# VH-VL binders against Probable inactive ribonuclease-like protein 13 (RNASE13), part 33

Target 1, 136 residues: Probable inactive ribonuclease-like protein 13 (RNASE13), of Homo sapiens (Human) (q5gan3)
Amino acid sequence: MDIKMQIGSRNFYTLSIDYPRVNYPKGFRGYCNGLMSYMRGKMQNSDCPKIHYVIHAPWKAIQKFCKYSDSFCENYNEYCTLTQDSLPITVCSLSHQQPPTSCYYNSTLTNQKLYLLCSRKYEADPIGIAGLYSGI
Below, E stands for the ipSAE of ESMFold2; O stands for the ipSAE of OpenDDE; V2 stands for 0.75 times the mean of E and O plus 0.25 times the DockQ between their complexes.

## First folded at step 21 (VH-VL; framework fv_recibokibart)

Design a35 (from a32 with heavy chain D30T; at its last look DockQ between E and O 0.55; V2 from the best seeds 0.00; counts 0 for: pae E 10.0 > 2)
Fold by ESMFold2, look of step 21:
Structure a35 (fold): chain C 136 residues (1-136), chain A 122 residues (1-122), chain B 108 residues (1-108)
Amino acid sequence: as target 1 above (136 residues)
Amino acid sequence: QVQLVQSGAEVKKPGASVKVSCKASGYTFTSYDMEWAKQAPGQGLEWIGEINPKGGYDNYNQKFQGRVTMTRDTSISTAYMELSRLRSDDTAVYYCARNLGWRSGWYEFDYWGQGTLVTVSS
Amino acid sequence: QIVLTQSPGTLSLSPGERATLSCRASQSVDSDYLHWYQQKPGQAPRLWIYGASNRATGIPDRFSGSGSGTDFTLTISRLEPEDFATYYCQQYGSYPLTFGQGTKLEIK
């Protein structure tokens, strides 16, 4: 199941924004394995989402990208916008080197532009992340 | 040093409401969920619910759904638990606790408040 | 919901003895989300063991935790006077979060 389709506007803050980025204790299973376990618990489901994004920037910086959403993302049925700036992001992706049912995640830190889903066309809140900018 | 300091004891009549506060210090308040638990006299612990102070997301034990409201004020690093329509079996010590959550990966409650005794008596 | 059943309810032992406290879950719990707390009268609970087997900071090595699935154990290899307290297991494997009813470890 695609966790981005299930994250409500209220939960976007808590599950997709982590600023400043928390460092894991020594010996821990990695940033994403902890995060994705929390998300499954909060959403009260056992599915292992294929991908999840976490933005490491202040909320106010993220909100500004949804002040005006000039696009509508039909696959998500939401207004959307491409961020003007690259943002520090952790990408949590289900590991291809282990069975998908293991719910084991790779953690990848990047700096990229991304597509935000916005609650409305004007003066909106970010409610999700549609994906990363490919650069093509 | 992490501390959770709760409001003082309360005596209430049946049908009233009580609002217990839990002031956090020594850590970033918005980074961790706050848990609430009940312990009736001579009894064990019962989970009431939790709130995420960053987004305000809450999740309640169904036993308390409809009577409990959890809120927070991030400007003073304080969480609140309000229990309404009090009855005699709500007499208990109420604890707040920090949940280390996904950042630790174990979701353990590593620090607890000192507890707030709420007595409901006619 | 997941019911955690601790046994025995009360365990009466003397200092120097070995204590074994059991926590059984009504359905499987990932051991990473099974925790133990100690509580003394008039005090708040304290984190003791997390993730079934990891001692919290400052917890003596005479305490050990083990188990998986539905069966979890807290063992004290040689009881000290300060170990007499009530111990609770707790799970975060499924909502609602639940505690066991406690095992009171008391001095014989």
Scores: ipSAE 0.007, ipTM 0.604, lowest interface PAE 10.0, mean pLDDT 84
Fold by OpenDDE, look of step 21:
Structure a35 (fold): chain C 136 residues (1-136), chain A 122 residues (1-122), chain B 108 residues (1-108)
Amino acid sequence: as target 1 above (136 residues)
Amino acid sequence: QVQLVQSGAEVKKPGASVKVSCKASGYTFTSYDMEWAKQAPGQGLEWIGEINPKGGYDNYNQKFQGRVTMTRDTSISTAYMELSRLRSDDTAVYYCARNLGWRSGWYEFDYWGQGTLVTVSS
Amino acid sequence: QIVLTQSPGTLSLSPGERATLSCRASQSVDSDYLHWYQQKPGQAPRLWIYGASNRATGIPDRFSGSGSGTDFTLTISRLEPEDFATYYCQQYGSYPLTFGQGTKLEIK
């Protein structure tokens, strides 16, 4: 795996994997508001992403889904795969924004299958989430 | 309970390097950023840098001019700070501290190590 | 960088008196990212006030924090013997993170 793919995987792991879930201290301002503020600060990005997904599962459990990707997501220009299992996730959805510094989000904890972006077709690492599975 | 236990005092000569360790326990190591601070004798606190235990990012105070290297070993919940090309004004107590970060929303340092005295003398 | 200037450098008071510690920033700091720490000789700093006005766990209510923009204050309504220490303000508004130079609260 080249360095770019490794960086992509690291960033995904850092920003989208939160396992195990930890008890929050007093004064907790909200999971998504905090996370998204953290993301913007660390990435030096003032934009407010519309949606962000956080997975609450072991990294190894997520990696196994990218061993083989049978699809290519043209919109992302990446290989993608549907997880065979539902995963516990937090969905952060943009509620409103006050540019350039403030973004407010709603948080939804759910258990769903998701479309993972994989670094390559075979023996890849997850590098992103394309969306949630909405089918039966 | 949350604890940060640092390595013992060090005595170094100018030009040498020192590596201080900070072992975390009582919480998920990879879930919180680790901060490092310097306190010279009788002086205030100075921020050195921070690491993300997941390895996604590290931020350094440029004042240390690339002499600082921060690393982590997640298998033993330990953070490291290495300071190279030591000089006399590096003599100080060095602290690690847990940053609550986005989990609190305020990014306060809620737990600190006991400190490691590094003495640089010829 | 954001420079935090604390005043006074040393504050000499007696138990029972009111203490007012100032922290001024060279530029505006979001109140959520301004914190106070207490440090006693030979010990590590301890979180005392976070987000300008929130007491950390176990901190007595005689301590209060206030302020916004560039001016922040830590107040001790009635000093107890254990309150004599050095207090540092700290900002996480921008990199590099910075501390004030500290105010030493000593017994008169």
Scores: ipSAE 0.020, ipTM 0.658, lowest interface PAE 6.1, mean pLDDT 90
ESMFold2 (binder alone), look of step 21: mean pLDDT 95; pTM 0.962

## First folded at step 22 (VH-VL; framework fv_recibokibart)

Design f1 (from t1 with heavy chain D33Y; at its last look DockQ between E and O 0.05; V2 from the best seeds 0.00; counts 0 for: pae E 12.7 > 2, placed apart)
Fold by ESMFold2, look of step 22:
Structure f1 (fold): chain C 136 residues (1-136), chain A 122 residues (1-122), chain B 108 residues (1-108)
Amino acid sequence: as target 1 above (136 residues)
Amino acid sequence: QVQLVQSGAEVKKPGASVKVSCKASGYTFTSYYMHWAKQAPGQGLEWIGEINPKGGYDNYNQKFQGRVTMTRDTSISTAYMELSRLRSDDTAVYYCARDLGWRSGWYEFDYWGQGTLVTVSS
Amino acid sequence: QIVLTQSPGTLSLSPGERATLSCRASQSVDSDYLHWYQQKPGQAPRLWIYGASNRATGIPDRFSGSGSGTDFTLTISRLEPEDFATYYCQQYGDYPLTFGQGTKLEIK
């Protein structure tokens, strides 16, 4: 998981929250291809992340999950929390059916609980997504 | 049908504590925050605090911080509010209310309990 | 904290008249998080208007809400006998959550 693409509350809001979900123009060849192209431009890099998550819920609801988080995720050096309920999300995954350098993404809309990364602060804000809940 | 049923009226002496219950039915109790509000006789509503029933996260109005404790028992879908060191001006009706939260996107309180009258008198 | 000041405190009108209830916030409130509740004596509050202008389920269309920033209004175009009650505005834009002190709408 490339956490550098998702650090900072402002970048997380801009790149990982889309509520209500916006339709991208046909020139983006679908939701994820449009969004990932925008992300690469905004982050000023040519990397094609293997996976990216977009949450389709109001920002205030997402913020509330991070208040007083008790879990610490060593791999990210940040606090993390499991969301209280499943959220509507789009999973943008790098296609295995095209060369990785093409940056072609599949879009999958799902409803799952997820692990949020929360800023190391008393009033922590969400800054990233560590992964989806697997049920174990 | 969604229902919030609160415990019955209570009469307490100054300095005592009271614990009001709010039993939820007709929905998944752990999916929605529960709030508590105070209404003194003939007066308006005052927010006391909120609790997330799933994890127990609570957040209180600073005015009540240190005297209020909100808990829940998820096995019986019941929220509790305990108010300690009661004073005469704690005489009020206390309400629980369900917060629709992010599911509506508006955070409105769509269902309220019937209220519990707590009377503090010597 | 955000103080909500409702005016008038009491509004005495007859059935058939138009009622205008005001709610003023001490600082700007996102209208999505301003709500109105109706309360009759001996009863719990009921959600009436949410997000400043949306009627809750089953609320008659003679009720309308409007406003943004610091000024919000609840209007009843033609009063019915069942509309006489106390109305509270409430904000969820910032903690602590606060209610206005209420406007009592009573029969003249």
Scores: ipSAE 0.007, ipTM 0.558, lowest interface PAE 12.7, mean pLDDT 83
Fold by OpenDDE, look of step 22:
Structure f1 (fold): chain C 136 residues (1-136), chain A 122 residues (1-122), chain B 108 residues (1-108)
Amino acid sequence: as target 1 above (136 residues)
Amino acid sequence: QVQLVQSGAEVKKPGASVKVSCKASGYTFTSYYMHWAKQAPGQGLEWIGEINPKGGYDNYNQKFQGRVTMTRDTSISTAYMELSRLRSDDTAVYYCARDLGWRSGWYEFDYWGQGTLVTVSS
Amino acid sequence: QIVLTQSPGTLSLSPGERATLSCRASQSVDSDYLHWYQQKPGQAPRLWIYGASNRATGIPDRFSGSGSGTDFTLTISRLEPEDFATYYCQQYGDYPLTFGQGTKLEIK
């Protein structure tokens, strides 16, 4: 695995994996607001990301889904796979009203199958989430 | 301000184990990878490995793999490096260093611990 | 692994002179992942140049970094007494991460 892919996997783990799910004290501005504040430094523009997913499962439990990717997601130019199981996730959605100085998010905890992006076709690591499985 | 404070100097005999600690402060410990480096007396730096402070995605230099164990205690913002089966060539100053990572896009080590001298002698 | 070879091993110069330090990689390294650190005796390394050509916070403009591919250079336009130290290049282009063996800049 090349360094870019490995860094991608590490970044994905850092930004999108939280296991066990962190509990914040009373008065905290919110799970997603806290998490998304970390991403602010990575952003190259002033726009706030519209959506972000956080998985609350062990890395190995997630990694196994990328052992084989039978699909290629053209929009992402990456191999992708649908998780066989539903995973506990937090969906961070940008709120409709935004102050000019920060990004505010709504947090939704749910269980969903995911479309994972994988670093390669075989024996790969997850590098991203393409979206949620909504069923037929 | 960001600080990395390491444990004190250690003197060990060959075959023993040593565990060095690195306590972080001034930032969110669980948000940054932590690296460990070795510097033998009068020599250069050697990368040992990195840990994800949340756990689950650590990387080791194969040169040390099998003898080194990196752990963390998030409750006290502390990273640990344990080196076992010590030998004379393990005598060195060991450093922890914070990885700025994707936040910069360059993954530079912007803060370092003060170092921990480990002496291995019979 | 990517081997970084620094040259010269020791550089003896006087204050006011120009210093040129070389770091050569055994294979191509993305310039974004090539860094320089300064270390003085009895102290921990300090980030000096990141991404081949960016000065870290507080680093004087007499320091500059350049290069790409396999050849990188750290230049000090006019040496000051506090600049005499050992400089290490480091790559994050592949695992394991590696450092150069260092160039010791000493006063003549």
Scores: ipSAE 0.014, ipTM 0.676, lowest interface PAE 8.7, mean pLDDT 90
ESMFold2 (binder alone), look of step 22: mean pLDDT 95; pTM 0.964

Design f2 (from a35 with heavy chain D33Y; at its last look DockQ between E and O 0.16; V2 from the best seeds 0.00; counts 0 for: pae E 13.3 > 2, placed apart)
Fold by ESMFold2, look of step 22:
Structure f2 (fold): chain C 136 residues (1-136), chain A 122 residues (1-122), chain B 108 residues (1-108)
Amino acid sequence: as target 1 above (136 residues)
Amino acid sequence: QVQLVQSGAEVKKPGASVKVSCKASGYTFTSYYMEWAKQAPGQGLEWIGEINPKGGYDNYNQKFQGRVTMTRDTSISTAYMELSRLRSDDTAVYYCARNLGWRSGWYEFDYWGQGTLVTVSS
Amino acid sequence: QIVLTQSPGTLSLSPGERATLSCRASQSVDSDYLHWYQQKPGQAPRLWIYGASNRATGIPDRFSGSGSGTDFTLTISRLEPEDFATYYCQQYGSYPLTFGQGTKLEIK
């Protein structure tokens, strides 16, 4: 999902937080295919975004990263912060093995720091994920 | 079995607040959103808002913004809806309902509480 | 917001007849997120049809749902006495979530 649409919809928790991470029975369509289908339905959007991130940590822990954010990200017109800790996340990436219009996603579980977007309006709550920390 | 049990009927004066509880059993409380709806006497259903019990994240119908607060206590698997500055047109039955969400893929409300009648009269 | 308009408001029929209940949306709704509920007086709503066309557990096959885009229909092929109730459509495709105003199906 385009992060500007994420911010405008106020659906960050619903779209990007799943704690504890749900496990599906064998043979299910996979974690990301279910989640990305929900996201498209919730936003009434047929787009298949190339990438989406899901955080597997308690909401309160994630909120703390934004509480004292002092960086402003002009490209997104919101405050932003790099998380102080690495977080368990699933990266949902559009599969290269199928047509992009199939909206088929690979799921990759990883542990990384994130660039969070923090609301100027809603008590500095997290409202989006701009990307992963590259570690250069 | 899944069950949602709501608190009992309330009679309130205009300007007061009411807090309705919804106790969940028979499923993992934190795995699903809880929805709240209003049904005025002889009228249809109106969505008030929802809460995700995992982190307490809430989302309200703009019509109720500023007067409604949704909370939960995960230690007792209970959701709450508080409505403040009550008016006579807040007289209604208030329902909680479980939203199956992305885990079902359909986001249907599969189980409902029995309803809580709130009467606002002078 | 998406307004769901149900018609007719009241439908008076006899047992054995066919009932057709309409739900029209002001904007297109993904049929996966269009649901129907049955409500009898003094009771909570009960999930009846989900995703426009799927019967909830225990719902008889005389009930069928169909539709896409802005037009959705609930059909009861042969009315039984227990089918007389109010039916609501509901959408989860866009916030705020909305319900139709209901169709009351009553005995003639």
Scores: ipSAE 0.000, ipTM 0.552, lowest interface PAE 13.3, mean pLDDT 83
Fold by OpenDDE, look of step 22:
Structure f2 (fold): chain C 136 residues (1-136), chain A 122 residues (1-122), chain B 108 residues (1-108)
Amino acid sequence: as target 1 above (136 residues)
Amino acid sequence: QVQLVQSGAEVKKPGASVKVSCKASGYTFTSYYMEWAKQAPGQGLEWIGEINPKGGYDNYNQKFQGRVTMTRDTSISTAYMELSRLRSDDTAVYYCARNLGWRSGWYEFDYWGQGTLVTVSS
Amino acid sequence: QIVLTQSPGTLSLSPGERATLSCRASQSVDSDYLHWYQQKPGQAPRLWIYGASNRATGIPDRFSGSGSGTDFTLTISRLEPEDFATYYCQQYGSYPLTFGQGTKLEIK
C-alpha cells in the first residue's frame, strides 16, 4: 500500500475512530471541542473545519465495508461505499458562536449509515467519511 | 511534561527472549503512535516498528518481523517490545519514541525514552 | 526501502566555523517527512529539525535545514561547543521508516 494511503488510513483511524467512546471528566469543554483541539496542530489555515465525524465502532467492523467499492466519489477523487449498517457516530459541527482564539463545536451523538472513502477498489481500508446517508 | 520511561538493562543468552517496557506520562497515551528503534553499540539508529496504542494498526520493519512482538497496556499507559530468539547482533540500546503523527502533520518523533540496553552474550 | 546516506561520516571542525551536513535519499522524499535528530554520547536522540526546515522547540537559530526531493542539508552557521554531536536524518515518506547512518560532528 502506498504511504499516502497508509497515512490516510492511520489518520482516519486516529481522527475518526473512537471505540469505546471516550468519557471526559466534569468541566471538560466537550467531546468535539476536545477532539478538534488535537487537529489545530495540523490546521494550516485560519478557518475552523465546518464538520467532523467520529465513529464509535471497532476498526474491523468498519474495515469490512471497504472490502469492495463499486462507486467512485469524484468530488473526493476516491473510491467510496455506503455502509450496510448504521454506525454510532458523533457529529462535530462548527458553532455559529465562535470565540476569537478557538474553534467551538456542537456535539451530536447519532446512529447513521455513512459514505466511507476507501483507499482502493478492493481490499481497502477506510480513509475518510464523505457524509451521512440521509435516506433522501 | 511528557515523559517516556523505559525498563532497566537486560542481559540475556542467545536464544532467549527479552521484553522491554515503555511507560508514558504527561499526555494521552492512546492518542499517539509509539515508535521503537534499535541502536547497536557505536552504530546508527534502526527503526523496528510502531504501534497504535488504541490497537488495530501496527507496522513492523520486516527485518524484525517474526521475532518482534509489540503490545500495549492502555490501563497503565505502557508499550512493550518483545524480541525473541536473541542473537549477539541484537545487543543494542532500544528506544521508544512518541510520534506526533497527524497532529503535527510532520510525523516527527518529538519525545524519546532514555533507552534500554540489551546485552546478548553466551 | 528508502536509503538515507549522510555525508560526511565524520566532520571535524572548530568552534566558530560553519558546518554543512548532507542527507541524500535513494528516492524522493516529501520534505514534510524528512527530519533531523541530534544525539550525544550516552543520551537518547533529540528532535532537532522537522519537515526539512523547521527547528524544533528550543533549537537555536544558528541551525537551519533545507532541501527537497533527494537532497537535504543541515547547516550550522557558527558552531558552538555544545553543537558537537552526532546528527541523524530520518524519513517518514515510506515504510519501513529509515534513518541515515549519521554524521559525527567532532571538535578539531
Scores: ipSAE 0.005, ipTM 0.635, lowest interface PAE 10.4, mean pLDDT 90
ESMFold2 (binder alone), look of step 22: mean pLDDT 94; pTM 0.959

Design f3 (from t1 with heavy chain D33Y H35E, light chain D94S; at its last look DockQ between E and O 0.11; V2 from the best seeds 0.00; counts 0 for: pae E 11.2 > 2, placed apart)
Fold by OpenDDE, look of step 22:
Structure f3 (fold): chain C 136 residues (1-136), chain A 122 residues (1-122), chain B 108 residues (1-108)
Amino acid sequence: as target 1 above (136 residues)
Amino acid sequence: QVQLVQSGAEVKKPGASVKVSCKASGYTFTSYYMEWAKQAPGQGLEWIGEINPKGGYDNYNQKFQGRVTMTRDTSISTAYMELSRLRSDDTAVYYCARDLGWRSGWYEFDYWGQGTLVTVSS
Amino acid sequence: QIVLTQSPGTLSLSPGERATLSCRASQSVDSDYLHWYQQKPGQAPRLWIYGASNRATGIPDRFSGSGSGTDFTLTISRLEPEDFATYYCQQYGSYPLTFGQGTKLEIK
């Protein structure tokens, strides 16, 4: 596996995997606000990301979904797969009300099937989330 | 300020194990990968491996794989590197270092521990 | 693995002279993932240049990095006494991460 793929997986794990789910003390700004502030250091523009997903499952439990990907997500230029199981996730969505100096997010904890991006077609690692399965 | 403080020097016999600690302060421990490197006396640096302080995604140099175990204790912001079945060529200064990773986009090691000398002799 | 070969092994120069240190990779390395570290005896390495050409915080402008592909260079325009140390290049272009064997810059 090349460095790009490994970095992708590493970053995905760092940014989108939180297991077990972290509990913040009282008075904390909120799960997503804390997480997104963690990501803010990478932001190079004034725009706040509109949405971010965090999975609360063991890495190995997530990896198994990328053992084989028979689909290719052209919009991402990556192989992708729908998880067979629903996973506990936190959805961080940008609030309509934004402070002038920070990004404010709403946190939604739910259980959903995911469209995972995989590093390659076979024996791959997850490198991203393309979206949630709506069941429509 | 960011600091990485490592445990003190160790003297071990061949076949023994050593566990070096690296305590981080001045930043969020779980937000950065921790790297480990080996430097034999008068020699260059050799990468041993890295850990994600959150746990679950670690990478090892295959040269050390099977003998090295990297762990963490997030409650005290400490990373550990254990090397087993020690031999004379394991004699070296071992360093921990913070990896800026995706935050910088360059993945440089911007802060280093002071090093831990491990001497393996009969 | 990517092997980084530094040259020369030892560079003997006097203060005021120009120093040129080479780091050659066995295969192409993205310049974003090629770094230089300085190390003095009895001390830990210190980040010096990152991404082939960016000076770390506090690094004097007499230091410069350049290169791409397989050939990278660290240049010191006019050596100061405090510049005499060992310099290592390091790549994050592939696992396992690797360092060069180092160039020892010593005073002539």
Scores: ipSAE 0.309, ipTM 0.821, lowest interface PAE 2.1, mean pLDDT 92
Fold by ESMFold2, look of step 22:
Structure f3 (fold): chain C 136 residues (1-136), chain A 122 residues (1-122), chain B 108 residues (1-108)
Amino acid sequence: as target 1 above (136 residues)
Amino acid sequence: QVQLVQSGAEVKKPGASVKVSCKASGYTFTSYYMEWAKQAPGQGLEWIGEINPKGGYDNYNQKFQGRVTMTRDTSISTAYMELSRLRSDDTAVYYCARDLGWRSGWYEFDYWGQGTLVTVSS
Amino acid sequence: QIVLTQSPGTLSLSPGERATLSCRASQSVDSDYLHWYQQKPGQAPRLWIYGASNRATGIPDRFSGSGSGTDFTLTISRLEPEDFATYYCQQYGSYPLTFGQGTKLEIK
């Protein structure tokens, strides 16, 4: 999971929250291709992240999951929580049918629980997504 | 029909502050960053900063950092740019523009406000 | 920051002629984030070309954009009277966002 692109509460809100999910005009390159291009520009990064998640739920609801976090995710050096409810999510995945340097993404809309990363700082605001719940 | 309507011209003394408004219509205000640019008389365009109306996150050109504040009121689809401690070289037309961002994939500024002339004199 | 240098500063031509406007970046810019705007006196800028080569809606096909890396060009194949204006290039590849100084295209 390419968590480096989902750091900081401001970047997380900007890059990973889209509620209600925006509908695009005909002829647009696609939801994920636009978003991933923006992310690379904002982060001043030419790399094509392998995966990125966008949550389609109100920010206030997402914040509440982190306010009660009591778990620490050592692999990410941050607090974390599994969301109590499944959330509508777009998964942006780097396409296997094109060279990785083309930065072409597939979009998959799904409804799943998330492992949400929560700031170690006072606010405990969401700062990233560690992954989707595997069902295990 | 996308439209950005800015507040009227202002005349200010050095040391004062000015707050320019930009009212958006014809689109979902919270879906796109609002960009602000300066154009001094007879000069080119200079980027001031941007605000994400969803949540109010802002990002400023370092040249203006500490003197500029961008805010918005989502209930009336209006963005604001406030510039403090005005000096004579702040005399310019100030524009707001919609940044299509990741939703277009190109990050072009597709619609601009009509501009607000701020004159700092005397 | 990325400095965009446009040349020439002023271009004096007659209707019917071909115009070539240059925009050179101080470091490489992804062409997807290089845009052109037209501005006439007393008016706001208008999006003209986006992503180096894509015409905005309603822009005539006599306008074309090209380039990559540090060198970008706006070409007008046959000038019409309404084309005389100032043209700005703009980059979104790196913060701060920057504009070129403009090329004023004027009637000879």
Scores: ipSAE 0.006, ipTM 0.588, lowest interface PAE 11.2, mean pLDDT 83
ESMFold2 (binder alone), look of step 22: mean pLDDT 95; pTM 0.961

